# Designs tried in a protein design chat: miniprotein binders against q96jn8r1131to1294. Part 58

Target 1, 164 residues: q96jn8r1131to1294
Amino acid sequence: TLEFLENHGKNILLSNGNRTATRVASYNQGIVVINQPLVPQLLVQVRIDFLNRQWTSSLVLGVITCAPERLNFPASACALKRAAWLLRGRGVFHNGLKICEKFGPNLDTCPEGTILGLRLDSSGGLHLHVNGVDQGVAVPDVPQPCHALVDLYGQCEQVTIVNP
Below, E stands for the ipSAE of ESMFold2; O stands for the ipSAE of OpenDDE; V2 stands for 0.75 times the mean of E and O plus 0.25 times the DockQ between their complexes.

## First folded at step 5 (miniprotein)

Design z35
Fold by ESMFold2-Fast, scan of step 5:
Structure z35 (fold): chain B 164 residues (1-164), chain A 80 residues (1-80)
Amino acid sequence: as target 1 above (164 residues)
Amino acid sequence: SMKVTIEIRGDSPEEFKKLIEEAAKLAKELGAEVRYEIDGNTLRIEVRGIPEDALEFFAELVEELAFELGYKVEVRIEWD
């Protein structure tokens, strides 16, 4: 079963059998990682449970190719400068560098109840799914093993892992 | 290289002058390039040109000042 790892950002509290992550302070220090590698065809999904409109930016999600169990997370996923491919707002980022200007919907405007998914296809392409709709390949040829990451940044204070 | 954008929002834009002054002093002491933009009740401070740990230090100090003045703060990190 999919769970969030016990190694996470310092403002995170895990509950619901480690399937719900809540950011309990500030706007940052909210990185969580899924407990299993993202293998081809595995669809990892999280639901946005709570948005705090006092902040303007929202969650970031993507993959990292380093071992997450002992990683010292930065305050924000966007500070990761190696081994990271991230979706933020409408952009796609590799190690903090923007590699695509507009991909999928604006993640800063997704409402509560939105289900966001990550999946690798058989060619190693990373796909974003939004409410069951495949947005296409955000990143080709992702190295493996890789691990799904969610950064509960800004508005997004709670997410829950959901199964199909 | 790393670029940090600090977005500061509140209902009291009259204090932005103090925030800009203090941010400019800090940037000069650290050797950073800094740019400011005011859009309504939002102040955006973009800083670059110094090592990552110095940029993080800059952002933390500006955040602390803005929070003490009652503003909401978000930091965005971008790489060139």
Scores: ipSAE 0.130, ipTM 0.571, lowest interface PAE 4.8, mean pLDDT 87

Design z36
Fold by ESMFold2-Fast, scan of step 5:
Structure z36 (fold): chain B 164 residues (1-164), chain A 80 residues (1-80)
Amino acid sequence: as target 1 above (164 residues)
Amino acid sequence: SMKVTIEIRGDSPEEFKKLIEEAAKLAKELGAEVRYEIDGNTLRIEVRGIPEEALKKFAEEVEKLAKELGYEVEYRIEED
C-alpha cells in the first residue's frame, strides 16, 4: 500500500501509518516521496488537509527519477537541479527551468480538501488529476523508474494520501 | 500594526546587494522602514510603517525582481 518514505525533509512529521505528512516548522524543508515507483496506470493522490494562509506560495508536486531512499533533499523542491519534473503554481519545471507557463489550475490557490493526483500514461506522459479530473499531459516521456514527490511548501502544512 | 517578512534564497548570493538597493529605493518612495540581513544564501527583508495594502505591494515588487534574478521567494504579512 502507498505510504510516504521515512526519508523526507527535516520539518516533516509522518503520522496515520505514514499516510499523512505534516510540516511542523517554517515554510520549507517539507519534501516527501511516495514509497513505490510511479508505474503506468498507478494513480497516486494526496488531499490538502491544512493551509496556513499567512504564507503566499503553496505545495509543489511532481516526479524525480533518482533513487529517493537516501537522497539529501534540498530546502525546497525547486532547488533540485537534476532528475526532477515539478508542477508549481501554474508552471511546469524541469530541473529548475520553466518549460510551460500555464498548465492546470494554480496550485497556489487550491483550497483545503483538494485532491491532487499524479499518473503516468502508457507512453510515459505525466498527468495531473485535480479532484478526479485529468488535466492532461504536463510532461511527456518521463524516464523510468520515477517516484512521486510532494513538497509541502509555504501555505500547505498537511497532506494525506487518499485512495481512488 | 503589520509587518511583512520577505525571504529570498538561491545558489548565488552575489546579486543580493542589487535587491537590497532596489528595495531601499522602493521603501524610501513609500515611506517604509526597512531592515535586512544576509545569512549565507538567504536574504531576509522586513518592512513596516506603512498600511497593509502598501506592504503587500512592496512584497510583490521585491518578489518579482528576485524571481527575475533566479531566486526563490516567500513572504508573510503578520502582526508586528
Scores: ipSAE 0.007, ipTM 0.327, lowest interface PAE 9.7, mean pLDDT 85

Design z37
Fold by ESMFold2-Fast, scan of step 5:
Structure z37 (fold): chain B 164 residues (1-164), chain A 80 residues (1-80)
Amino acid sequence: as target 1 above (164 residues)
Amino acid sequence: SMKVTIEIRGDSPEEFKKLIEEAAKLAKELGAEVRYEIDGNTLRIEVRGIPEEALKKFAEEVEKLAKELGVKYDVYIEED
């Protein structure tokens, strides 16, 4: 079963059997990681439960290729300078560098109830799914093993893992 | 009391210099306390010590320059 790891950003509180993550303070320190590696064909999904629209940016999704169990998380996922591929707004980022300007919908505007998914295809391509719809390959040839990461940044104060 | 945080993601030190210079100028004009932090490709500007409406005006002016420079930015207004 999929759960968020107990190692997470300082402002996170886990509940619902470690399937719900809530950011309880500020706008940052909200990184969570899924407890199992993202293997090809596994679809990891989270639902946006609560948005505080007093903040400007919203959640970040992606993968890291370092071991997450004892990682000292930075204040935001985009401060990860090694082994990170992230989707933020409409951009795709590798180790803090924007590698694609416009991919998929703008994550800063996804409403409460949106289900966001990450999946590796058989060629190692990272796909974003939005409400069940495959947006295509955001990142080709992701190194393995890799781990799905969600940064409850800015507007996004709560997400829940959904496993249909 | 409120503060504003502006996080700017840039690729060059010259972009940060211009933004820091504008922020310093505006802070002086408004009587605000301003702090800067550079962490890799991210510049964080925090401003406080003036009314919320003045903080919003400060943020708007820095945003104008960020747009002109073509850099990405986020703005947060929060309790200090």
Scores: ipSAE 0.007, ipTM 0.222, lowest interface PAE 9.3, mean pLDDT 83

Design z38 (at its last look DockQ between E and O 0.13; V2 from the best seeds 0.00; counts 0 for: pae E 13.4 > 1.5, placed apart)
Fold by ESMFold2-Fast, scan of step 5:
Structure z38 (fold): chain B 164 residues (1-164), chain A 80 residues (1-80)
Amino acid sequence: as target 1 above (164 residues)
Amino acid sequence: SMKVTIEIRGDSPEEFKKLIEEAAKLAKELGAEVRYEIDGNTLRIEVRGIPEEALKKFAEEVEKLAKELGYKIEWDFEED
């Protein structure tokens, strides 16, 4: 079964059999990683459970190609300088470099109840799904193995893994 | 003691120059210690060495400038 890894950002509390992640403090230190590599045919989905409007930005999601089990996570996913492909707002970023200006909906504005999905296609393209709708290829040719990452940043204080 | 951490999101390190310059000026005015770190698309500022009320003032002025320049910004107190 899909679960969040026990290695996570310092402000995260896992519950519901490690399928729910809650950020219990501040706006950062909220990175979680799925316990299985993201392989073709696997759709990893999380639901936004709670948004705190005290903050202005919201969650980031994407993939990392380094081993996550003992990784020392930075305060935010955007600080990952190597082996990271991230979706933030409407941008697509590779190791901090913006590689696409406008992709999918603005992640800073997705409401509670939104289901966000990550999937690799047969050609190694990374897809974002929003409420079941494929947004297309955000990143071509993602190296393998890779791992799905969610950064419960800013407004997003709780997510739960949901089955397709 | 407390510090403030500020994270500002932009497109590139070059876009942060004005924010860094103004933050440095304000830190000198308030007598604060300030450290900057640029990680790709994020500028992180840590501010310490002054009372909590002054730390809040620093963060609010940086927030005002960041928003005027079109950036997203988060900040909070953290135990130092």
Scores: ipSAE 0.459, ipTM 0.780, lowest interface PAE 1.9, mean pLDDT 89
Fold by OpenDDE base, look of step 8:
Structure z38 (fold): chain B 164 residues (1-164), chain A 80 residues (1-80)
Amino acid sequence: as target 1 above (164 residues)
Amino acid sequence: SMKVTIEIRGDSPEEFKKLIEEAAKLAKELGAEVRYEIDGNTLRIEVRGIPEEALKKFAEEVEKLAKELGYKIEWDFEED
């Protein structure tokens, strides 16, 4: 069963069998990691449950290739400087550096109810799915094992892991 | 780290839509975290997550816009 790990950002409270993450304070310290590593063809999805419009920006979505149980989470995912591939806004980032300017929809403008998914293909390419639609390969060759990461940042205050 | 809190006084809360939109845009460009609140006829904008120099730039740009629109504005910097 897919669930968020107990090792998470300081402002996160888990509920619903650790399938729901809620940021209960401020705008940051909201990183969560899904327990099972991504395997080829497995689609891992989260739904944006709640947005607080008083903040700007929104969730960051991506993967890490380090051991998530031991990760000391920074205040935001963009501060991860190793073993991290992230989707923020329309950009793709690797270890804090932008490697793609425009990819897929703008994550900062996804409304509540949007379902975002990550999937590895057989070639190690990381795909983004939006409401079930494959947006293409965001990262062409991701080291494995890797774990899906969600940063409940800015507007995004709650997400839930959902089945495909 | 530092944050800046900006307060803008208007005649009604409905007036602040443009300011909020522009402030949000600027914050995004600077990579800042930004929050806004409307309390009565006062708009409060709080910005953090960027260097002090960038915070100053943000405040100055918002000040420019606020003054162009005829609003009273003030801000303070403090430790975050």
Scores: ipSAE 0.013, ipTM 0.281, lowest interface PAE 7.6, mean pLDDT 90
Fold by ESMFold2, look of step 8:
Structure z38 (fold): chain B 164 residues (1-164), chain A 80 residues (1-80)
Amino acid sequence: as target 1 above (164 residues)
Amino acid sequence: SMKVTIEIRGDSPEEFKKLIEEAAKLAKELGAEVRYEIDGNTLRIEVRGIPEEALKKFAEEVEKLAKELGYKIEWDFEED
């Protein structure tokens, strides 16, 4: 079963059998990782449960290729400079550098109830899904194994893993 | 309508908590709409929905607090 990994950002409280992550303080320190690597055709989905709209920025989604069980997470995913591919706002970032200006929807405007998914295709392409709809390849040829990551940043205070 | 954009640069992200808390309190007192964005060591605050003089007062109070905490700050006053 998919769960958030016990190694997470310091402001995260896990609940609901480790399927729900809540940021219980501040605006950052909210990185969580799914406990299994992405495999081709596996769809990992999270629902945005709670947003505080007084922040301008919201959650970040992506993958890391280093082993997450003992990783020392930075305060924000944007500070990951190695082994990371991230979707933030409308942009795609690799190791902190923007590699695509616009891909998919603006994550900063996704409302509560939005279901966001990550899937790896057979060629190693990373796909974003929004409410069940494939947005296409965000990142070609991601090395395996890779692990799905959510940063409960800014607006985003709670997400829950949901089944497809 | 008018807005103020405030940009604050700091060495320690821990102290952004204090700035944000005080800015939110002041915004509530003034009836202002505020939005925050943090990118690395930079905090951006956008403020709107109140008269120009109150926007200036907001920016001046945040500037005072940021300087007390040792942050560099700049702000600009523009059309929304």
Scores: ipSAE 0.005, ipTM 0.229, lowest interface PAE 13.4, mean pLDDT 85
OpenDDE base, second read of step 6: ipSAE 0.009; ipTM 0.266
ESMFold2 (binder alone), look of step 8: mean pLDDT 81; pTM 0.787

Design z39
Fold by ESMFold2-Fast, scan of step 5:
Structure z39 (fold): chain B 164 residues (1-164), chain A 80 residues (1-80)
Amino acid sequence: as target 1 above (164 residues)
Amino acid sequence: SMKVTIRIDGDSPEEFKKLIEEAAKLAKELGAEVRYEIDGNYLRIEVRGIPEEALKKFAEEVEKLAKELGYKVDVRIEED
């Protein structure tokens, strides 16, 4: 069963059997990771439950290639550098570089109730799904093993893992 | 009156020197009061003392610079 790892950013509170993550303070320190590796064809989905519109930026989705169980998480996912490929706003980022512009919808404007999914295809390409619709390959040939990551940054204060 | 808080996540405190210098220059041009604080690997910039329209311009320019340097930035506009 998919759930968030008990190792997470310090501002996170897990509930609902570790399937709901809430950021209880500030705007950062909100990284959570799915408990099992993202293997080809596994679709991991989260629903945006609560947005605080006083902040400008919102959640970040992506993958990390380092072992997450004992990782000392930084304040934001962007600080993971080489270990992470991230979808932020309308961009795709790796190691502080924007490697793709205007991929999918703007994550900073997705409303409450939006369901966001991550999936690897058989060739190792990372796909974003939005409300069930495949947006295409955001990152080709992701190193494996990798783990799905959500950074509850800024506006996004709560997400819940949802099954098909 | 209003204030703007800009929070910038970075790799290390040393990387914020250029952002602080540019923000200080812009604040002086706009006549704003500005305070900087580094906490761990993020930089907090608080700016106040100018009209809301000028505060928004300040925030936009700093956000643009931070994004060009590859940083993640968040802006909050609220009552001071």
Scores: ipSAE 0.007, ipTM 0.246, lowest interface PAE 11.3, mean pLDDT 83

Design z4
Fold by ESMFold2-Fast, scan of step 5:
Structure z4 (fold): chain B 164 residues (1-164), chain A 80 residues (1-80)
Amino acid sequence: as target 1 above (164 residues)
Amino acid sequence: SMKVTIEIRGDSPEEFKKLIEEAAKLAKELGAEVRYEIDGNTLRIEVRGIPEEALKKFAEEVEKLAKELGYKVEVMIDED
């Protein structure tokens, strides 16, 4: 069963059997990680449950290739300077550097109820799924093992893991 | 259109009002929309509504001032 790890950002509260993550304070310190590696053919999905439109930026998601169980998370995922491949807004980022200007929909504008998914294909390509629709390869040749990461940043105050 | 987010952090939040005042002055000069939030030892500034090069100028000036005051700074530039 997929769950969020107990090691998470300090503003996160886990509930619903560690399948729901709520950011209970501020706009940052909201990183959560899935409890098992993202292996090829595994589709990890989260639903956006609650948006606070006080902020304009929203959820970031992607993968990290270091062991997450005891990692000291920074305030935001975009501050990760090693082993991180992230989707933020319309951009794709590797270790804090933008490597693609415009991929998929703008994550800052996805409404409540949107289901976002991450999947590795058989060639190691990282795919984003939006409401069940494959957006294509955001990142080719992701190193393994890797772990799915969600940053409940800005607007996004709650997500829940949903099964395909 | 673009937006910029500047996160400023450190052990001495007493200078945040000075940073907010300087950011507001620069935003008015550039015709930008600006928002602020203080959360303990972190100040977040969001700016938008002007061309990308003006947003970058805004971010560079605020980052310079914050670093001169001893803060750590992260700047994020995104399509709005």
Scores: ipSAE 0.007, ipTM 0.288, lowest interface PAE 9.8, mean pLDDT 84

Design z40
Fold by ESMFold2-Fast, scan of step 5:
Structure z40 (fold): chain B 164 residues (1-164), chain A 80 residues (1-80)
Amino acid sequence: as target 1 above (164 residues)
Amino acid sequence: SMKVTIEIRGDSPEEFKKLIEEAAKLAKELGAEVRYEIDGNTLRIEVRGIPEEALDKFALEVYKLAEELGYKVEVRIEED
């Protein structure tokens, strides 16, 4: 079964058998990582449970290629210096640099109940799924092993892992 | 080097000028550079060149002002 790792941002509280992550303070320090590598054919999905409309930006999704149990998490996923591919708003980011202006829907506007998924295809392409719909390849040729990461940033204060 | 990004969503965008002026004043006193953009009811302020010791204080002062004016606020201190 998929779970969030116990190594997470300091503002995170895990519950529901480590399948629900809640950010209990501030707007940042909300990074969580899935406990299994993202291998081809594995679809990792999270549901947005709660949005705090005090904040402007929302959650970030992506992958990292470093070992997550040894990772010293920064305050925001966008500050990661190691190989990290992140989806934020409509952009695709590599190591904090925007490499694509528009991909998929704007993550800052997804409502509560939205299910967001990450999947690698057989060629190593990273796909975003939104409510079961494949948005296409956000990043080609992701190095392996890689691990799915969710940053409960800004508006997004709670997510839950859901099975396909 | 670090930057401070402040994103403000307003119910009263006419008051963005006051936020911009105060943020610019605070940044100038610290020898920092400030850039801003307005997109509808959202104001984004980026500040660079603030001494690391003053980053949290600067972010907090702007946050307090925006909150007092009734804005929804997000502050990030991140690598540039």
Scores: ipSAE 0.005, ipTM 0.187, lowest interface PAE 12.6, mean pLDDT 80

Design z5
Fold by OpenDDE base, second read of step 6:
Formats: C-alpha cells, sequence, structure tokens
Structure z5 (fold): chain B 164 residues (1-164), chain A 80 residues (1-80)
C-alpha cells in the first residue's frame, strides 16, 4: 500500500491512512515522501486537493535516492543539495541545479483536481504523468532505488495518493 | 560558469530594502556580481562571477533571510 512516510516536513499533517498530506501552516516545511520505492512501470500518483492562491509557486514533484526515513528535510525541496531530482514549475532540477527548461505543464498553474504521476521506465527514465497522460521523460537516468517526493509548497496545501 | 537567481515575493516593493542591503553585502564579500530587479511585488536577485559552491552559499543565506522575513522564495541555479 502506498502511503506517505511518517518522516515528513514540520508543517505536514497526515490523514486518510497516511495517504493524504495537508500543510497546516505557512507556505513551506511541506515535504512528504512515499513509502514504497519506485520500480519500473509502477505509476505513483497524487491528486492536488487544495490550493491557496495567496502564493505564486506550487508543489514540487520528484524523487530522492537517499534513505527517506532518515532524511532531515529542509524547508523546501529546492534546498535539497544531494540525491534529488525535482520538477518545479516547468523546470527540472538536480540537486538544486536547473538541468532542463520547459518540461511538461507548469506545475505552478495546475488546478485542484489535477492528478500528477511519476513512473520509471525500463531504462531508468523518470516520466511525469498529468491526468493520466504521459508527458515524457523528465530525467533520463535516475539511480535506483528512489522514492517519490512531494513538496507541498506555496499554493499547494493538500494532496492525496490515488490509484491509477 | 553558473549563476543564481532568487525570486522573492513580498507585499510591496518598499519592503525589500533589508534584503537588498544584505544581498549586496554578501555579494561583495564573495566577490560576486549582483543585479537587482523589482517587478511589482517581486524582487529578483541575480548573482554570478563566483564558483558554484559560493553561489549556493549565497542562495542559502539570502533564502534564509527572506524566509525569516516571511517571504515566499524560489531559487534557480543554472548556467550563465
Amino acid sequence: as target 1 above (164 residues)
Amino acid sequence: SMKVTIEIRGDSPEEFKKLIEEAAKLAKELGAEVRYEIDGNTLRIEVRGIPEEALKKFAEEVEKLAKELGYEVEVFIEED
């Protein structure tokens, strides 16, 4: 069963059998990690449940390749300096460095109800799915094992893990 | 070479004085080139001319300050 780990950002409250994450304060400290590592062809999806338009940025999606249970989470995913491949806005980032421009839809403008998915292909490519549509390879070769990460940042105040 | 861009969202352009002063000081200490732009309620700080690790340090310190002041912050580190 896919759940968010108990090790999470300070402003996160887990519910619904740890399948729902809610950021209950501020605009940051909202990182959560999914318990099961990504394996090839497994699609992991989260739904954006609630957006607070007070902020301009929104959630960050990606993967980490370090042990998530022991990770000391920074206030935001953009501050991860190692073992992190992230999708923010339309950019792809590796350990804080922008490595790709204009990938997929702008995550900062995805509305409530949007279902975002991550999937590894057989070649280690990390795919983004948006509402069931494969947007292509965001990261061509991701080290394994890796875990899906969601940063409930800015606008994004609640997400829920959903089945494909 | 690399550069860092920090975008900070505030409530008004007038409130960025402290951030600009601190960023300028830090940039000078690191020997970096720094540029500021205010567009509406958004401050952009762009820094270049120093090694990547120093850029990261700059970003971390400015981001920390901005967050302490209650601002939304986004950091971009990319090729110059």
Scores: ipSAE 0.005, ipTM 0.245, lowest interface PAE 10.8, mean pLDDT 89
Fold by ESMFold2-Fast, scan of step 5:
Structure z5 (fold): chain B 164 residues (1-164), chain A 80 residues (1-80)
Amino acid sequence: as target 1 above (164 residues)
Amino acid sequence: SMKVTIEIRGDSPEEFKKLIEEAAKLAKELGAEVRYEIDGNTLRIEVRGIPEEALKKFAEEVEKLAKELGYEVEVFIEED
């Protein structure tokens, strides 16, 4: 079954059988990782449960290609210096550097109830799904194995893993 | 009491030292406690220990300088 790893950001509390992640303090230290590699044809989905409009930016999601189980996570996912491909706002980021200015919808504007999905295609392309709609290839040729990551940053204080 | 965190992002972190030096100078003038952290392309400046109105003035001045240098800026105000 899909669950969040017990290794996570300092401000995270896991519940609901490790399928719900809540950020209980501040705006950062909210990184969670799915407990198994993102293999082709696996669709990993999370639902945005709670947004705190005190903050300006929101959740980040993507993949890392390093082993996450004992990783000491930085304060935010965009501070990862290697092995990270992330979607934040309208941008696509590789190791903290923006590689695409506009891809898909603005993640900072997704309301509560939005379901966000990550999937690898057969060619290693990373796809974003929004409410079941494939947004296309955000990142081509992702190295494998890779792991789905969600950063409950800023506005996004709670997400839950949702089955297709 | 409150604290303010300023996150400054850019593709070229070579100017972070200038931002740190200017922020330190302003913090000393205001009697504030200040901490800095650099994570890749992000500089985080955390300031506390002065009244909320002075914290906001600090954030405004640092944001202005960072934007003049071409950086993106986010300001977070929270209870300390």
Scores: ipSAE 0.159, ipTM 0.601, lowest interface PAE 3.7, mean pLDDT 87

Design z6
Fold by ESMFold2-Fast, scan of step 5:
Structure z6 (fold): chain B 164 residues (1-164), chain A 80 residues (1-80)
Amino acid sequence: as target 1 above (164 residues)
Amino acid sequence: SMKVTIEIRGDSPEEFKKLIEEAAKLAKELGAEVRYEIDGNTLRIEVRGIPEEALKKFAEEVEKLAKELGYKVEVWIEED
């Protein structure tokens, strides 16, 4: 079954069989990674459980192509300088550089209860799903193996892995 | 007299408060006057009242911290 890895940002507490991640302090140090590689057609989904609206930005989703088991996570996912493709706000970022200005909905405005999904297509394209709706290809030709990452940044203080 | 302007840009302004607090601490230690302004995803810090070499050192320290937090930084030294 899909779970968050025990290697995570220092402000994270895992519960519910490692399927719920809660950021218990501050606004950062909230990176979690799914326990198995994102293989083509696997849809990994998380539900936004709790938003703290004292913060401006919200969660970041994406993939990393480095081994996550012993990775020393930075304070935020956008500080990852190698092997990272991330969706933040409306932007798509590769290793901290914005490569697309406007993709999908603004992740900073998704309400509690929103289900966000990541999936690779058969050609290695990374797709974002929002409440079951495929937003299209955010990143073509993602190197494999890759691992789904969620950064509980800012407003987003809790997410839970949900099955399709 | 000179002033240094540090312009910090990124997609996430949440860490600006931390940058402002660290810059204020450093400015107090150096006896500098500091002003800041936040406009969306841009933080502008102006520092003055100390010698030019100390202004440069201040800017270098703030630039290091901002870059570590994933921000882009531009620094100007200009006549006050």
Scores: ipSAE 0.006, ipTM 0.150, lowest interface PAE 13.3, mean pLDDT 84

Design z7
Fold by ESMFold2-Fast, scan of step 5:
Structure z7 (fold): chain B 164 residues (1-164), chain A 80 residues (1-80)
Amino acid sequence: as target 1 above (164 residues)
Amino acid sequence: SMKVTIEIRGDSPEEFKKLIEEAAKLAKELGAEVRYEIDGNTLRIEVRGIPEEALKKFAEEVEKLAKELGYKVDVKIEED
């Protein structure tokens, strides 16, 4: 089954067989990565379990194309300058640069219980799924292999991997 | 109701404390709720709880101050 890697941001605690990630301090240092590559047709899903309204921004989702097992994670995913494609708020970011202004729903406003998914199509397009609804292609032609990444930033203090 | 998010970024985060202090004084004067978060070279200010026109004036003033200090600024006005 899918699990979060033991290599993660310093504020993360893994539980529930490494299927639940909790950020135990501050608002950052909350990056987690799925334990296997995101291959075409694999739908990786996480559920938002807990939001702390002390903070304003929320979780970031995306993919990285570098090997994650020994990666030294920055304080936030948006600080990654190479090999990263990220969804934050309504924006799509490539290596720290915003490449799309309005894609899908605003991730900063998704409530507890929201299920967010990442999937590659057969052409290498990265799709976001929200509560089972495909939002379309956020990023075309993602290089492979790539790995699904979740940044428990700001409000989002807990997520759990869920089956499709 | 509306909220405003101001993202301030640059190479010199040492001036963020000054921006936070000045933004806090303005927010207190306007009766606004304000939150700050710092992530490396990015300062995020979120303000709410006052009419949309007052939120816009807050954002304009903070943006001017940040640009005078050499920062890049991105302002979003959205439903809360």
Scores: ipSAE 0.005, ipTM 0.199, lowest interface PAE 12.5, mean pLDDT 83

Design z8
Fold by ESMFold2-Fast, scan of step 5:
Structure z8 (fold): chain B 164 residues (1-164), chain A 80 residues (1-80)
Amino acid sequence: as target 1 above (164 residues)
Amino acid sequence: SMKVTIEIRGDSPEEFKKLIEEAAKLAKELGAEVRYEIDGNTLRIEVRGIPEEALKKFAEEVDKLAKELGYKVDVYIEED
């Protein structure tokens, strides 16, 4: 069963058998990581449960290729300077550098109830799924092993892992 | 005690060094501690160690400069 790791950003509270993550303070320190490596064809999905529109930006999701169990998380996922491929707003970022200007929908505008998914294809391409719709390859040739990461940043204060 | 975080974002980081230099100058004038980091095309500036009214003045000046340079700005004021 998929769960969020107990190692997470300091503003996170896990509940619902570690399948729900809530950011209980501020706008940052909200990184969570899935407890299993993202292996090809595994679809990891989270639902946006609560948005606080006090903030401008919203959640970030993607993958990291470093071991997450004892990682000292930065305040924001985009501050990860190595081993990170992230989707934020309309952009795709590698180690803090924007590598694609526009991919998929704007993550800053996804409403409550949106289900966001990450999946590796057989060629190592990272796919984003939005409400069951495959958006295509965001990042080709992701190194393995890798781990799915969600940053409850800004507006996004709660997500829950949902099964396919 | 309070701190202020200013997130500055845009299409490129080319003016971030200018923003960092101006923020550092203003922080020195106000007696504040300032830290910064570059997060892709986002610059985060964090300031603390002075009264809340002075923190707000700092945030207003940096916000104004960043917007003049074409960036988008979010300001967060929170307990340190």
Scores: ipSAE 0.006, ipTM 0.193, lowest interface PAE 10.9, mean pLDDT 83

